# VHH binders against Type II nicking enzyme V.NaeI (vsr): the designs that were tried, part 4

Target 1, 166 residues: Type II nicking enzyme V.NaeI (vsr), of Lentzea aerocolonigenes (Lechevalieria aerocolonigenes) (Saccharothrix aerocolonigenes) (p50186)
Amino acid sequence: MSDKSSRAAARARAHASGTYPAPLNAGRSRNMQANRRSGTKPEAALRSALFKLGYRYRKDFLLRLGDGVKVKPDIVFTARKVAVFIDGCFWHVCPDHGRQPTTNEWYWSPKLRRNVERDRTVNQSLTNAGWRVLRVWEHEELQDAVAAVVDTLHHLEHGFDTSAED

## First folded at step 18 (VHH; from z2 with Y102H Y110V)

Design k2
Fold by ESMFold2, last read:
Structure k2 (fold): chain B 166 residues (1-166), chain A 121 residues (1-121)
Amino acid sequence: as target 1 above (166 residues)
Amino acid sequence: DVQLVESGGGLVQAGGSLRLSCAASGFTFSEYYMYWGRQAPGKGREWVSDISYSGGSTYYASSVKGRFTISRDNAKNTLYLQMNNLKPEDTALYYCVKDTYHDSSGEFDVWGQGTQVTVSS
């Protein structure tokens, strides 16, 4: 039911927006982002669910992809080359919860545009390097996120079924 | 130890040109988007232009489109802003800024001390 291709298309239609205005102060901005990415909700839940199913992965694993691209996916399956991102609605301009920045728009509007562009660049660079990329919004239900990860891993292990059923 | 040192500012007559440079050190320059910001006297800060890792994508504020060109030389760890047809409204302290993606590295945007550009009418 979770279709990351459909969400990727929705992201491409999004204009600059943000769910929470943030202070201009870079230090304060870091504090809010650190709290959001603490993994107390979606990250921790997804990692725990996958671990209980017997999956083993790396978290906070830095990947350096040529041409200046570096990234630290939320979950990395190194042997299978699957990178999973749990995207915050503000930072990645979610179609459902994104909103126009309300303060310091001179800073945040171009910042959010650059983040969206970098999402695309990261996806392309990972794909070019043989990685499968899965992005899941932080607002998605746990069971859907787990199913998406498991389905991705299963398809890579067994290839495609060429039977014409549909 | 991130350092951003801007240079190339000065006094110039309206219609003139300047090229700003920003020497970067203490980080792997090619792994970061970079941007220029500015602050005019008595006004708030504004974004001027930004540039992607390789320089393949550039963007400009509407007030400077067609007059300013951002570029970078990753081999020399240097960011540039070519400023043509300068106007008195361009008078500002110009800042070189190291941009962060989504802070997955734990890093913050870093601002230089700026270089003053003064355009006489």
Scores: ipSAE 0.642, ipTM 0.889, lowest interface PAE 1.0, mean pLDDT 78
Fold by ESMFold2, last read:
Structure k2 (fold): chain B 166 residues (1-166), chain A 121 residues (1-121)
Amino acid sequence: as target 1 above (166 residues)
Amino acid sequence: DVQLVESGGGLVQAGGSLRLSCAASGFTFSEYYMYWGRQAPGKGREWVSDISYSGGSTYYASSVKGRFTISRDNAKNTLYLQMNNLKPEDTALYYCVKDTYHDSSGEFDVWGQGTQVTVSS
């Protein structure tokens, strides 16, 4: 009971940060982790879905943010300054599937802590540079991930004053 | 190609001090977290300490906290480990390691050849 309660709290904290959106739909849609079994990487599925909706973005776009921070988000909307990451549950210690390792703990425990710390540093550095950061767990449904990206872009468009541009 | 060259090891009496250095080349040093690992004779490897890009965040294994200090000089591409109040249990081959920040197909950390620290009981 303690493990379930602790994970629920971790999930709530992740959603409260605003970086990891809550799922919008728990239906029968194919989740992004399941796409790996079919030979389709989660990031490719999300990119394809966004492209079909008419969105254009860059992949493999390196951002150097100062103080040694560099990152290649899975999807980059350069004009809107939106960076999208699809986080592996193990590497980023997700609320639902993250676990402290028991095999090779001498290596993995500090490694996972550093990854979480670097996630925070990357988020802060991107935000400081005017970027909106969206992180989506690989275990989330594709349709939820698409909706989160679209909602993020839609909110930024509503906040832009088009009369103040050229 | 990544090169990590440790130095500063040696034989020291319990209670003594040593300062380890690691000269790094073949990569942009300031863009990577770095850490020290060690391996005592006949034992498994152990993480000792790590340090963030700028040195703003540092962490230590409980066995060395308060006695060891990790630091880096990004202008000199050098990682350091100041080891004070050394104990026989600190006897090990000490490795400088370039850390990998990754969540896709894995790259492995790069380890140096190590520098021997021997603490007399």
Scores: ipSAE 0.632, ipTM 0.884, lowest interface PAE 1.0, mean pLDDT 80
Fold by OpenDDE, fold request of step 23:
Structure k2 (fold): chain B 166 residues (1-166), chain A 121 residues (1-121)
Amino acid sequence: as target 1 above (166 residues)
Amino acid sequence: DVQLVESGGGLVQAGGSLRLSCAASGFTFSEYYMYWGRQAPGKGREWVSDISYSGGSTYYASSVKGRFTISRDNAKNTLYLQMNNLKPEDTALYYCVKDTYHDSSGEFDVWGQGTQVTVSS
């Protein structure tokens, strides 16, 4: 079975068991799909753009932190200890596009709260471990995302300490 | 394979107490948020309580806040739910659940088989 087929089957099982609610609408479904940690359109675009600029990075790199937190940033600069996340507007509750679901609240309300809480935990854990964290929203323009990453790297190279605002 | 085995359910009178346990295996327990859900007869599933990796953060549904306490022992791979001042409306099948970060990876929450809690009037 292809990876896509396996994911579809897993979703179908979760729906059938009532453990995962169906998307409310096509828009939400798209937002969920866009927030994939691997192979998302915004992710791939940013990676490609940075690569073309000559930057080298790790993808799908699992960071195991001393406090027990594990995280897989979308882009990792190991030498400079920079972790870049491309956050989906739905899952990470973007202030511009994030919405609290009104259907199946038993699932979504605590789920989204936990996701945002995890982001805070991850940010703090990375910071404590000496990493710089940069989070980019999926809705941001590619050029702006690239500029943000490049600016962060540039500041580190020149002895400036940059931290993402929590 | 991920396994979640609930225990501690039973019949109790209103105002009584129960302590549920969930034995977890097949994954690194401390790397996941855990939560309790329940399903009452003729009703849909509902969220009861969740707990962060280390137990530093806990949250509760309004219906159980002040009466239930979620906790975990990562050394024992066990999740707990202390239920005090039980009410007939707490009657349900209670599930231990392994949380996932998001569904875009193709991973979904894993639910145990549940333990029955019955509160008589």
Scores: ipSAE 0.794, ipTM 0.937, lowest interface PAE 0.6, mean pLDDT 89
Fold by OpenDDE, last read:
Structure k2 (fold): chain B 166 residues (1-166), chain A 121 residues (1-121)
Amino acid sequence: as target 1 above (166 residues)
Amino acid sequence: DVQLVESGGGLVQAGGSLRLSCAASGFTFSEYYMYWGRQAPGKGREWVSDISYSGGSTYYASSVKGRFTISRDNAKNTLYLQMNNLKPEDTALYYCVKDTYHDSSGEFDVWGQGTQVTVSS
């Protein structure tokens, strides 16, 4: 069964049980999706762009931190200890597009709060473990995201501690 | 398989107390946020309270704040809800829920079967 099929089935079960809110209308689903540019997943685009520039990285790399936190960044530079996350505007509540859902607030309000809290925990754990954390929003232009990653890597190579703008 | 088994519900008079427990199995308990939800008769599901991995952060719905306390024992894989000063409006089926991080794209919150809490006037 394709990963997509499994996910769809899981979603259907969650909807049926009422444990996951069904999108009320295609429009709100689109708003959640519309924050996803219709093109290639931002993650794949960034990875491809960096690869073309000659950068080598790990994907699907599970970091096990000393405090018990586990995290899988979208892009990992192991030698330089750089973890890159591409954050969804909805799930990570970006300042530009992150909105509290007006429907099924009982589910989404605390859900989004917990997600943001997890991000903070992950950031702190990574930092404590000597990792540099770079978060880019899914809505950011690919060129800007690439530039942010490249700049971060260059600063590390040249001993310039560029404070990751959280 | 993930299992969440709630207990501790029952009939109690207004002003009384109950302590709910949730026995978790089938996953690494300490790696997940947990929360309590409830559903009153004829009403939709409601979020009640949630707790972080270590229990360092707890949050409550306004309706239960100051009366309910969420806690967890990671060594025992158990989630708790201490309910004090219970009110008739607290009557509901209470669910223990395993939260999911959105990055686990194929994973949804897992709800227990629930334990009934009935508060009489």
Scores: ipSAE 0.784, ipTM 0.934, lowest interface PAE 0.6, mean pLDDT 89
Fold by ESMFold2, fold request of step 23:
Order: structure tokens, then C-alpha cells, then sequence
Structure k2 (fold): chain B 166 residues (1-166), chain A 121 residues (1-121)
């Protein structure tokens, strides 16, 4: 369920059942309201920048990696087998902005632990399947993220026995 | 439609045991972490235990560690909670929950209707 209507329906059901907790205070401190008003998600900004530079990729491309592992990287270069993730600082507990929850910790503490564990499993599964994994934090500057993707693609392109001047 | 149907609750004396089951349908069970939550009368909800895709990783709330054991049978699409040495404070409505990996998926956790566990003195 990837479309906006399906997600909205799922959120409404969760709220009606009393099972959907209030947002964490840490999430609010990441300027989530400002991001909503701008209408630009970090992954959309990175995709747009790469597209303008002439790169073509898939978004929302589901990969099933065995042993129950499945993932939709934010950007997928299928021919070059490069998977790019934009990690939200809250959801993935970044070293600089990750916070232990103080609101609804009964829900969020174990949820965040499981997310980190799944991140590690996804990285290993992708690597085992021959994919290069690049993860960037949402707090990183756009130009740095673009450079990281471009450098990764250039390294793989030049490292496959293509001509390189001595 | 995702469906989670809990069973195995009931009235039990302190020190007794119960085994909860959760029959899952409408999704590929082995592709999701699962967890148990509970809500005691007049109290807020509490996370109890969770389990990874294959069952290789399990975690427990400190209040139940050593007494409860979570497990799953992916061939039968069933989640279990073995509850031993039950105490009156374990009295609660127990929920089976389909966990989601909250990263661009758009999916939300799905909760069952719950099964009542009542532990008498």
C-alpha cells in the first residue's frame, strides 16, 4: 500500500482503534512541520538533483532478498546494482540527532530498536546479493548527498576493467 | 485484508500457565516482525515481546523476561506467547501486532482484537 489514499486510510484505522501513538517529541524537534509546509521530502530533493544531472533510476522498486527480507530503496540504479537510502534521523536513530523517546516510549523504544536491527539486516542482504548500498542521513546537505551518489557510480563504472589512464 | 485473531486467553490462578496463539492471514507472515502488546485495566498499553522474521531474534519487557517466551511458526502463519508463572499484574487484554518497517513503506502496524488474560490470586 504505497498510494496516498491507502496510507491515509491505514492512519485513520490506527487512530480509530487507539493503537496509533502520538508523534514523538524528538520527531517534532526535527522541523517536521517546516518540511510539511515546504512539500519537499529529502528523497524527492535528491532524486530531482540526480535527474537534472542526467541520471536515470527507479524509485519505489521492491527488492525481495530471501529469508523474509524485502525493501524499497529510495533510489535504485538497477543496471549498476546501487541502492540508495535516505535515512530519517528519528526513524533510524542517527548518531547526531537520534533521541531516546520520552513520549509513548512503550511503543517507540522497541520500534526504533527493531528499525535499526532491520537496517543492518537489509544492508547485509543487499551486499550478499551483489548490491552496493549507500545510506545518507536526512540531515546531510543536499550537495554532499549528490556527490556521494555520483562518486559511488563513478567508482563502480571505472572499476569494472574500463580504460583508465595511468 | 490483514487479519490477526488471538486465542488462548482465560482465567488462571497465580503461578499458572497459558499459551496465546495468533492466527495471521492476508499478508506474507514470514516477511514481518511480530510483537505482543497488552493493556491492563485502567492502565496504559505496554509492549511485551517481539520476534524477528525467522524467530532468530527475540526481546522481552523486563516485567516478563524469564517467564514469557515468544515464538512463531511461519509454515502455519501463527504467532505464540507461552506465559509461565503468571502473576495478578499480568492481567490484561493481550494484542497480537503486525509490525512494520517505518521507512517510506507507508504501512502501519495492525493490531488484533485481543484476548483477555485474567490471573487470580
Amino acid sequence: as target 1 above (166 residues)
Amino acid sequence: DVQLVESGGGLVQAGGSLRLSCAASGFTFSEYYMYWGRQAPGKGREWVSDISYSGGSTYYASSVKGRFTISRDNAKNTLYLQMNNLKPEDTALYYCVKDTYHDSSGEFDVWGQGTQVTVSS
Scores: ipSAE 0.677, ipTM 0.903, lowest interface PAE 0.9, mean pLDDT 79
Fold by ESMFold2, fold request of step 23:
Structure k2 (fold): chain B 166 residues (1-166), chain A 121 residues (1-121)
Amino acid sequence: as target 1 above (166 residues)
Amino acid sequence: DVQLVESGGGLVQAGGSLRLSCAASGFTFSEYYMYWGRQAPGKGREWVSDISYSGGSTYYASSVKGRFTISRDNAKNTLYLQMNNLKPEDTALYYCVKDTYHDSSGEFDVWGQGTQVTVSS
Protein backbone atom coordinates (compact mmCIF):
# COMPACT_ATOMS: atom_id res chain seq x y z
CA MET B 1 0.00 0.00 0.00
CA SER B 2 3.02 2.36 -0.29
CA ASP B 3 2.36 5.62 -2.08
CA LYS B 4 5.13 6.45 -4.56
CA SER B 5 3.81 9.93 -5.41
CA SER B 6 5.96 12.14 -3.16
CA ARG B 7 6.71 15.35 -4.98
CA ALA B 8 10.44 14.75 -5.41
CA ALA B 9 10.07 11.12 -6.44
CA ALA B 10 7.24 11.94 -8.84
CA ARG B 11 9.36 14.57 -10.57
CA ALA B 12 12.28 12.15 -10.88
CA ARG B 13 10.08 9.44 -12.39
CA ALA B 14 8.62 11.87 -14.94
CA HIS B 15 12.07 12.97 -16.06
CA ALA B 16 13.36 9.40 -16.21
CA SER B 17 10.48 8.41 -18.51
CA GLY B 18 11.96 10.41 -21.41
CA THR B 19 8.84 12.48 -22.03
CA TYR B 20 7.89 13.37 -25.60
CA PRO B 21 6.90 16.84 -26.73
CA ALA B 22 3.15 17.24 -26.26
CA PRO B 23 1.33 17.29 -29.58
CA LEU B 24 -1.26 20.07 -29.89
CA ASN B 25 -3.73 18.22 -32.05
CA ALA B 26 -3.26 14.42 -32.05
CA GLY B 27 -4.76 11.83 -29.75
CA ARG B 28 -3.20 8.39 -30.27
CA SER B 29 -5.06 7.01 -27.26
CA ARG B 30 -7.40 8.41 -24.61
CA ASN B 31 -7.16 12.19 -24.43
CA MET B 32 -8.49 14.94 -22.18
CA GLN B 33 -11.64 15.26 -24.30
CA ALA B 34 -12.39 11.61 -23.58
CA ASN B 35 -12.18 12.38 -19.85
CA ARG B 36 -14.73 15.12 -20.46
CA ARG B 37 -17.11 12.61 -22.06
CA SER B 38 -16.85 10.49 -18.90
CA GLY B 39 -18.05 13.48 -16.86
CA THR B 40 -14.58 14.53 -15.65
CA LYS B 41 -13.58 18.03 -16.73
CA PRO B 42 -10.19 18.12 -18.50
CA GLU B 43 -8.76 20.55 -15.95
CA ALA B 44 -9.86 18.32 -13.07
CA ALA B 45 -8.13 15.31 -14.64
CA LEU B 46 -4.88 17.23 -15.08
CA ARG B 47 -5.06 18.64 -11.54
CA SER B 48 -5.65 15.17 -10.10
CA ALA B 49 -2.74 13.67 -12.03
CA LEU B 50 -0.36 16.42 -10.89
CA PHE B 51 -1.55 16.14 -7.29
CA LYS B 52 -0.90 12.39 -7.31
CA LEU B 53 2.66 13.13 -8.50
CA GLY B 54 3.20 15.32 -5.46
CA TYR B 55 2.69 18.74 -7.00
CA ARG B 56 0.78 21.43 -5.13
CA TYR B 57 -0.82 24.39 -6.86
CA ARG B 58 -3.71 26.82 -6.71
CA LYS B 59 -6.77 26.63 -8.92
CA ASP B 60 -9.05 29.46 -10.03
CA PHE B 61 -6.47 32.01 -8.86
CA LEU B 62 -7.07 35.47 -10.33
CA LEU B 63 -4.01 37.33 -11.62
CA ARG B 64 -4.10 41.04 -12.42
CA LEU B 65 -1.22 41.86 -14.73
CA GLY B 66 -1.71 45.56 -15.40
CA ASP B 67 -2.93 47.42 -18.48
CA GLY B 68 -6.37 45.90 -18.04
CA VAL B 69 -5.21 42.29 -18.28
CA LYS B 70 -6.67 39.83 -15.78
CA VAL B 71 -6.75 36.03 -15.99
CA LYS B 72 -7.69 32.97 -14.03
CA PRO B 73 -5.46 30.08 -15.19
CA ASP B 74 -6.66 26.53 -14.67
CA ILE B 75 -3.56 25.69 -12.61
CA VAL B 76 -1.22 28.17 -10.93
CA PHE B 77 2.15 27.44 -9.34
CA THR B 78 2.56 30.76 -7.52
CA ALA B 79 6.06 30.35 -6.11
CA ARG B 80 7.48 29.15 -9.42
CA LYS B 81 5.30 31.47 -11.51
CA VAL B 82 3.91 28.86 -13.86
CA ALA B 83 0.40 29.32 -15.30
CA VAL B 84 -1.38 26.45 -17.06
CA PHE B 85 -4.45 26.81 -19.27
CA ILE B 86 -6.66 24.09 -20.72
CA ASP B 87 -8.14 25.70 -23.82
CA GLY B 88 -11.55 24.64 -25.08
CA CYS B 89 -11.40 24.03 -28.81
CA PHE B 90 -14.42 26.18 -29.68
CA TRP B 91 -13.70 29.14 -27.37
CA HIS B 92 -10.04 29.41 -28.36
CA VAL B 93 -10.42 28.34 -31.99
CA CYS B 94 -8.08 25.38 -32.07
CA PRO B 95 -6.59 24.53 -35.49
CA ASP B 96 -8.22 21.11 -35.61
CA HIS B 97 -11.66 21.74 -34.12
CA GLY B 98 -12.25 25.48 -34.30
CA ARG B 99 -15.26 26.31 -36.46
CA GLN B 100 -16.69 29.48 -37.88
CA PRO B 101 -20.08 29.68 -36.12
CA THR B 102 -23.21 29.15 -38.25
CA THR B 103 -25.78 30.34 -35.70
CA ASN B 104 -25.75 33.88 -34.26
CA GLU B 105 -22.52 34.59 -36.14
CA TRP B 106 -23.12 38.34 -35.68
CA TYR B 107 -22.23 37.72 -32.01
CA TRP B 108 -19.89 34.72 -32.09
CA SER B 109 -17.58 35.57 -34.97
CA PRO B 110 -16.25 38.80 -33.45
CA LYS B 111 -16.37 37.28 -29.93
CA LEU B 112 -14.07 34.40 -30.94
CA ARG B 113 -11.68 36.78 -32.70
CA ARG B 114 -11.48 38.90 -29.54
CA ASN B 115 -10.87 35.78 -27.44
CA VAL B 116 -7.94 34.74 -29.63
CA GLU B 117 -6.52 38.27 -29.41
CA ARG B 118 -6.88 38.27 -25.62
CA ASP B 119 -5.16 34.86 -25.42
CA ARG B 120 -2.13 36.38 -27.13
CA THR B 121 -2.24 39.45 -24.89
CA VAL B 122 -2.51 37.28 -21.76
CA ASN B 123 0.47 35.16 -22.83
CA GLN B 124 2.60 38.23 -23.45
CA SER B 125 1.56 39.94 -20.21
CA LEU B 126 2.29 36.82 -18.16
CA THR B 127 5.67 36.37 -19.85
CA ASN B 128 6.55 40.03 -19.28
CA ALA B 129 5.70 39.56 -15.59
CA GLY B 130 8.09 36.62 -15.30
CA TRP B 131 5.57 33.81 -15.65
CA ARG B 132 5.97 30.68 -17.72
CA VAL B 133 2.80 30.00 -19.71
CA LEU B 134 1.66 26.56 -20.80
CA ARG B 135 -1.46 26.19 -22.93
CA VAL B 136 -2.80 22.75 -23.84
CA TRP B 137 -5.88 21.94 -25.87
CA GLU B 138 -8.75 19.99 -24.31
CA HIS B 139 -8.29 17.38 -27.05
CA GLU B 140 -4.74 16.44 -25.97
CA GLU B 141 -3.69 13.26 -24.15
CA LEU B 142 -3.61 13.58 -20.36
CA GLN B 143 -0.16 12.07 -19.99
CA ASP B 144 1.26 14.45 -22.61
CA ALA B 145 -0.21 17.39 -20.71
CA VAL B 146 1.24 16.10 -17.43
CA ALA B 147 4.66 15.65 -19.04
CA ALA B 148 4.56 19.20 -20.41
CA VAL B 149 3.83 20.66 -16.98
CA VAL B 150 6.53 18.57 -15.31
CA ASP B 151 9.09 19.52 -17.99
CA THR B 152 8.26 23.20 -17.53
CA LEU B 153 8.75 22.97 -13.75
CA HIS B 154 11.99 21.00 -14.13
CA HIS B 155 13.41 23.55 -16.58
CA LEU B 156 12.92 26.31 -14.00
CA GLU B 157 14.82 24.29 -11.36
CA HIS B 158 17.89 24.07 -13.65
CA GLY B 159 18.08 27.77 -14.45
CA PHE B 160 20.69 28.52 -17.11
CA ASP B 161 20.95 25.04 -18.53
CA THR B 162 22.80 25.15 -21.89
CA SER B 163 22.62 21.39 -22.60
CA ALA B 164 24.87 19.86 -25.24
CA GLU B 165 24.28 20.52 -28.95
CA ASP B 166 24.21 17.86 -31.65
CA ASP A 1 -24.29 47.71 -10.68
CA VAL A 2 -22.88 47.85 -14.17
CA GLN A 3 -24.50 50.73 -16.08
CA LEU A 4 -24.02 51.71 -19.70
CA VAL A 5 -25.83 54.89 -20.78
CA GLU A 6 -25.76 55.69 -24.48
CA SER A 7 -26.43 59.16 -25.86
CA GLY A 8 -25.92 61.24 -28.99
CA GLY A 9 -28.47 59.62 -31.28
CA GLY A 10 -31.01 61.54 -33.31
CA LEU A 11 -32.46 62.27 -36.72
CA VAL A 12 -30.05 63.28 -39.49
CA GLN A 13 -30.10 63.42 -43.26
CA ALA A 14 -28.07 60.99 -45.36
CA GLY A 15 -24.47 62.14 -45.59
CA GLY A 16 -24.58 63.64 -42.10
CA SER A 17 -22.62 62.83 -38.98
CA LEU A 18 -23.34 61.88 -35.37
CA ARG A 19 -21.13 61.11 -32.39
CA LEU A 20 -22.42 58.52 -29.95
CA SER A 21 -21.24 58.41 -26.33
CA CYS A 22 -21.57 55.70 -23.70
CA ALA A 23 -21.05 56.59 -20.04
CA ALA A 24 -19.91 53.53 -18.12
CA SER A 25 -20.06 52.93 -14.36
CA GLY A 26 -20.02 50.11 -11.81
CA PHE A 27 -16.91 48.34 -13.13
CA THR A 28 -13.25 49.01 -13.91
CA PHE A 29 -13.76 50.30 -17.46
CA SER A 30 -10.12 49.90 -18.57
CA GLU A 31 -10.17 46.15 -17.83
CA TYR A 32 -12.72 45.39 -20.57
CA TYR A 33 -12.92 45.38 -24.33
CA MET A 34 -15.98 47.30 -25.43
CA TYR A 35 -18.13 47.14 -28.54
CA TRP A 36 -21.06 48.72 -30.33
CA GLY A 37 -23.97 46.68 -31.62
CA ARG A 38 -27.06 47.82 -33.48
CA GLN A 39 -30.52 46.60 -34.40
CA ALA A 40 -32.51 48.01 -37.32
CA PRO A 41 -36.33 47.94 -37.11
CA GLY A 42 -37.64 44.45 -37.77
CA LYS A 43 -34.14 42.99 -38.17
CA GLY A 44 -31.68 41.01 -36.11
CA ARG A 45 -28.78 42.47 -34.19
CA GLU A 46 -25.41 43.24 -35.76
CA TRP A 47 -21.94 43.79 -34.41
CA VAL A 48 -20.63 47.21 -35.50
CA SER A 49 -17.21 47.79 -33.97
CA ASP A 50 -15.03 46.82 -31.03
CA ILE A 51 -12.02 48.24 -29.21
CA SER A 52 -9.33 46.78 -26.96
CA TYR A 53 -8.46 47.81 -23.37
CA SER A 54 -6.36 50.85 -24.28
CA GLY A 55 -7.76 51.47 -27.76
CA GLY A 56 -4.68 50.06 -29.49
CA SER A 57 -6.75 47.60 -31.51
CA THR A 58 -10.03 48.43 -33.28
CA TYR A 59 -12.24 46.48 -35.70
CA TYR A 60 -15.23 47.38 -37.83
CA ALA A 61 -18.00 45.62 -39.70
CA SER A 62 -17.39 45.92 -43.43
CA SER A 63 -20.62 47.94 -43.81
CA VAL A 64 -19.23 50.79 -41.66
CA LYS A 65 -15.46 50.60 -42.17
CA GLY A 66 -14.04 53.92 -43.31
CA ARG A 67 -17.13 55.84 -42.07
CA PHE A 68 -17.25 54.99 -38.35
CA THR A 69 -14.50 55.40 -35.76
CA ILE A 70 -14.64 53.78 -32.33
CA SER A 71 -12.66 55.31 -29.48
CA ARG A 72 -12.52 55.34 -25.70
CA ASP A 73 -11.40 57.62 -22.90
CA ASN A 74 -10.49 55.46 -19.93
CA ALA A 75 -10.03 58.49 -17.66
CA LYS A 76 -13.66 59.49 -18.31
CA ASN A 77 -15.05 55.92 -18.46
CA THR A 78 -16.59 56.76 -21.83
CA LEU A 79 -16.87 54.87 -25.13
CA TYR A 80 -17.45 56.76 -28.39
CA LEU A 81 -18.59 56.06 -31.93
CA GLN A 82 -18.01 58.78 -34.53
CA MET A 83 -20.40 58.14 -37.41
CA ASN A 84 -19.72 59.97 -40.69
CA ASN A 85 -21.37 59.82 -44.12
CA LEU A 86 -24.47 58.24 -42.64
CA LYS A 87 -26.75 56.16 -44.87
CA PRO A 88 -30.40 55.14 -44.46
CA GLU A 89 -29.28 51.55 -43.76
CA ASP A 90 -27.47 52.85 -40.64
CA THR A 91 -30.88 53.56 -39.08
CA ALA A 92 -30.95 51.46 -35.91
CA LEU A 93 -30.95 51.36 -32.14
CA TYR A 94 -27.24 51.46 -31.19
CA TYR A 95 -26.03 49.62 -28.11
CA CYS A 96 -22.90 50.06 -26.02
CA VAL A 97 -21.69 46.66 -24.78
CA LYS A 98 -19.24 45.56 -22.10
CA ASP A 99 -17.40 42.58 -23.57
CA THR A 100 -16.18 39.67 -21.48
CA TYR A 101 -13.28 37.26 -21.85
CA HIS A 102 -15.00 33.99 -20.99
CA ASP A 103 -11.97 32.28 -19.40
CA SER A 104 -11.00 35.06 -16.98
CA SER A 105 -14.11 36.18 -15.09
CA GLY A 106 -17.30 34.13 -15.57
CA GLU A 107 -19.07 37.41 -16.35
CA PHE A 108 -21.58 37.93 -19.17
CA ASP A 109 -21.73 40.74 -21.75
CA VAL A 110 -23.74 43.72 -20.53
CA TRP A 111 -25.83 45.79 -22.95
CA GLY A 112 -27.04 49.34 -22.53
CA GLN A 113 -30.62 50.35 -23.42
CA GLY A 114 -29.43 51.93 -26.67
CA THR A 115 -29.70 55.28 -28.46
CA GLN A 116 -31.78 55.66 -31.62
CA VAL A 117 -30.14 56.80 -34.85
CA THR A 118 -32.48 57.63 -37.74
CA VAL A 119 -31.08 58.54 -41.11
CA SER A 120 -33.53 60.01 -43.63
CA SER A 121 -33.02 60.18 -47.33
Scores: ipSAE 0.638, ipTM 0.889, lowest interface PAE 1.0, mean pLDDT 78

Design k2
Fold by OpenDDE, last read:
Structure k2 (fold): chain B 166 residues (1-166), chain A 121 residues (1-121)
Amino acid sequence: as target 1 above (166 residues)
Amino acid sequence: DVQLVESGGGLVQAGGSLRLSCAASGFTFSEYYMYWGRQAPGKGREWVSDISYSGGSTYYASSVKGRFTISRDNAKNTLYLQMNNLKPEDTALYYCVKDTYHDSSGEFDVWGQGTQVTVSS
């Protein structure tokens, strides 16, 4: 079975057991699936664009921070200590596109709250550990995402430091 | 394999108290949010309470706020739910749940088998 098939089977089991609600619609289902930290379309596009520009980075790189927090940014520049996240609009509750589900609220309401809380915890932990954090929404234009990463890297190389992105 | 074993349920009179425990194994307990859910007879599952990695943050459903307290002992890989001033409407099968972060690549929340709590009027 392919990785995709195995995930689909896991989802089906979770649905059958009632531990995971059925998606509200096909669009939300796609957004949920697209917010994985590996192999997402926006993630792959940004990685490819940066690679073509000559940048080298780690993907699916697990950071273990001193406070016990572990995180896997979508793109990691280890030497420069820059962590880039591509955040899904649904899972990370994008202010432009995020939507609180109106069905199965027992699951989604606390779930999304916890996700946002985790983001804050991760950001703080990374910052405390000396990492620059960049978060890009999945809906952002590729050129803007690339520019944000490139600008951050450029400023760090020249001794300029900007605030971390939340 | 992830295992969650609930205990501490039982029959109690309204106004009484119970303390549920959940013994966790098969994963690094301290690296996950945990939560309690429940399912009353003939009703759907509902969220009860959740707790962050170290217990620094706790949240409660409005129906249990002020009466229930979630806690964890990471050294013992155990989740707790102190239930005070129990009401008949709290009667349900209570589940210990291992939460997931969406970047966990296709993982879903893991639910225990549950422990029965029955509150008589």
Scores: ipSAE 0.798, ipTM 0.939, lowest interface PAE 0.6, mean pLDDT 89
Fold by ESMFold2, last read:
Parts: structure tokens; sequence; C-alpha cells
Structure k2 (fold): chain B 166 residues (1-166), chain A 121 residues (1-121)
């Protein structure tokens, strides 16, 4: 048999035997929990609220930023170069809800560290490419997230805040 | 399809050295962090080392730090693990792994078949 066939079989055996880390679907489970708490996924709720206010944006807009960095922000305002991310508290280790996992720590501890490092790299790469980056936590209230996006857009349209602007 | 093919394993005496390679295909290699995992006989899996897109950031498990060096060649789509001063405790099946970012996007880590490293005393 060829080395390719043997390798494919070994991967199938590893997966079938359960040697893949248990939290492969942790993100899906987390999303389901977030949906139940808010009644909808945070990114969908924010998109809907912004759309109702008359804002138009792209979703699933892939940005390739060089040096291997690519990202799909949750909301993209292309003309204004604003990228908005809704960060899951688990995946991005938020100050309020972030925890070091105690199960499958061999997998999750280094995974979460890499995610935080990649967040920083993405932010820097976007900034270097002329984008304004806004990150909001999934645990934030919808109206606060909307206000943050609207404020960011208004500051770019009107320059820096002055005493004449609220 | 994503394929990760490890090689370079074998039998080596304690104190010796070995270099593992992982040939990657089916994805844009330079756009992913990569890592090595291992599983010793009768034990659970262990993270060994990981490396950023360009290789500018590397991390190691405390059990291998100072002895192992992870590297990558993005032009050759190849991940490496240089293993020096090998100990019998390093005996394991070593896996090359394609890491995922923001795992809620529906992507899963992809594991290679593994290459066996056996360190005799």
Amino acid sequence: as target 1 above (166 residues)
Amino acid sequence: DVQLVESGGGLVQAGGSLRLSCAASGFTFSEYYMYWGRQAPGKGREWVSDISYSGGSTYYASSVKGRFTISRDNAKNTLYLQMNNLKPEDTALYYCVKDTYHDSSGEFDVWGQGTQVTVSS
C-alpha cells in the first residue's frame, strides 16, 4: 500500500477511537449557550440592529493582510475601513468570564494562548493597513455594542471629539 | 483535502538527536499556526511545541524546552522538530497538527498520522 493510504487510515482510526480532543465542538456548544442567553447569536443581533439604523456593511469579508494573517471580521464597513469583532469570552479569554480550562488542558491551554496572540497580531495588521478595529465581548449588552460601533463611525466621519460634540 | 505527513522518526539511543519533518498540502501553509503533539504508550496526548505563521513566535512544553526546536519553511510547506538530547521519556508517536484560529468558525484542528520516535536507554 502507498504511504498516503496508510496515513489516511491512521487518521480515521484516531478520530474513531476518540483520540481527538473532547472539546472539538466547544465553540458550537458555546454559541448555543450564547444564543439561549441573548435569544439570538450576538453577531446576528448586532448586525440586525445596525441594519435597522440604516447602516450597511459586509459580513464574511475576508481580509488578507500579509505575513500569513487573514481574518473575517464579524462586521466590515469597507468604505470607512472599520472592522468589528464579537469576541467569545471563552475563545478570547475575556477579563470577566475567561478561565483557564481544567479539562483537556493539554489542548486548551496552548490553544487559548495562541488565540490571544493571534488577536493581537490581527489588530496590529489591520491597523497597519489603515483599518480601525473595534472588539466587543459577546457578554456586552446589545445597546452598548451598537453605541460603540456608531461612536466609532461618527468619530471617523467628524474627526476627533470636540467640546461641541457629545 | 488537508494532508499532513510526518516523517523522520525511528530508533535512537538516549542522548541522541532526531529531526522530524511534516509535509503539508491542501491548504495555504503560511496562513496557519502549526504545532507538534505526542502520545506515549499508555498515556494521554501532550502538546509539545507550536509556531506562529512566519516562525517569529515559538513555545515549548517544559519537558522539552532547551532540547527541542520547532521551525518551519513556508516555501516548502514543511514543519520541523529538531530533537536533541533525547530521553527514553520522549518515546512517543509524534503528530503534526494544523491549528485553528477562532475555532467557532467551523474549522477543526487537523492531525497527521504521526511518526514513531523510540529512545532506547
Scores: ipSAE 0.669, ipTM 0.899, lowest interface PAE 0.9, mean pLDDT 80

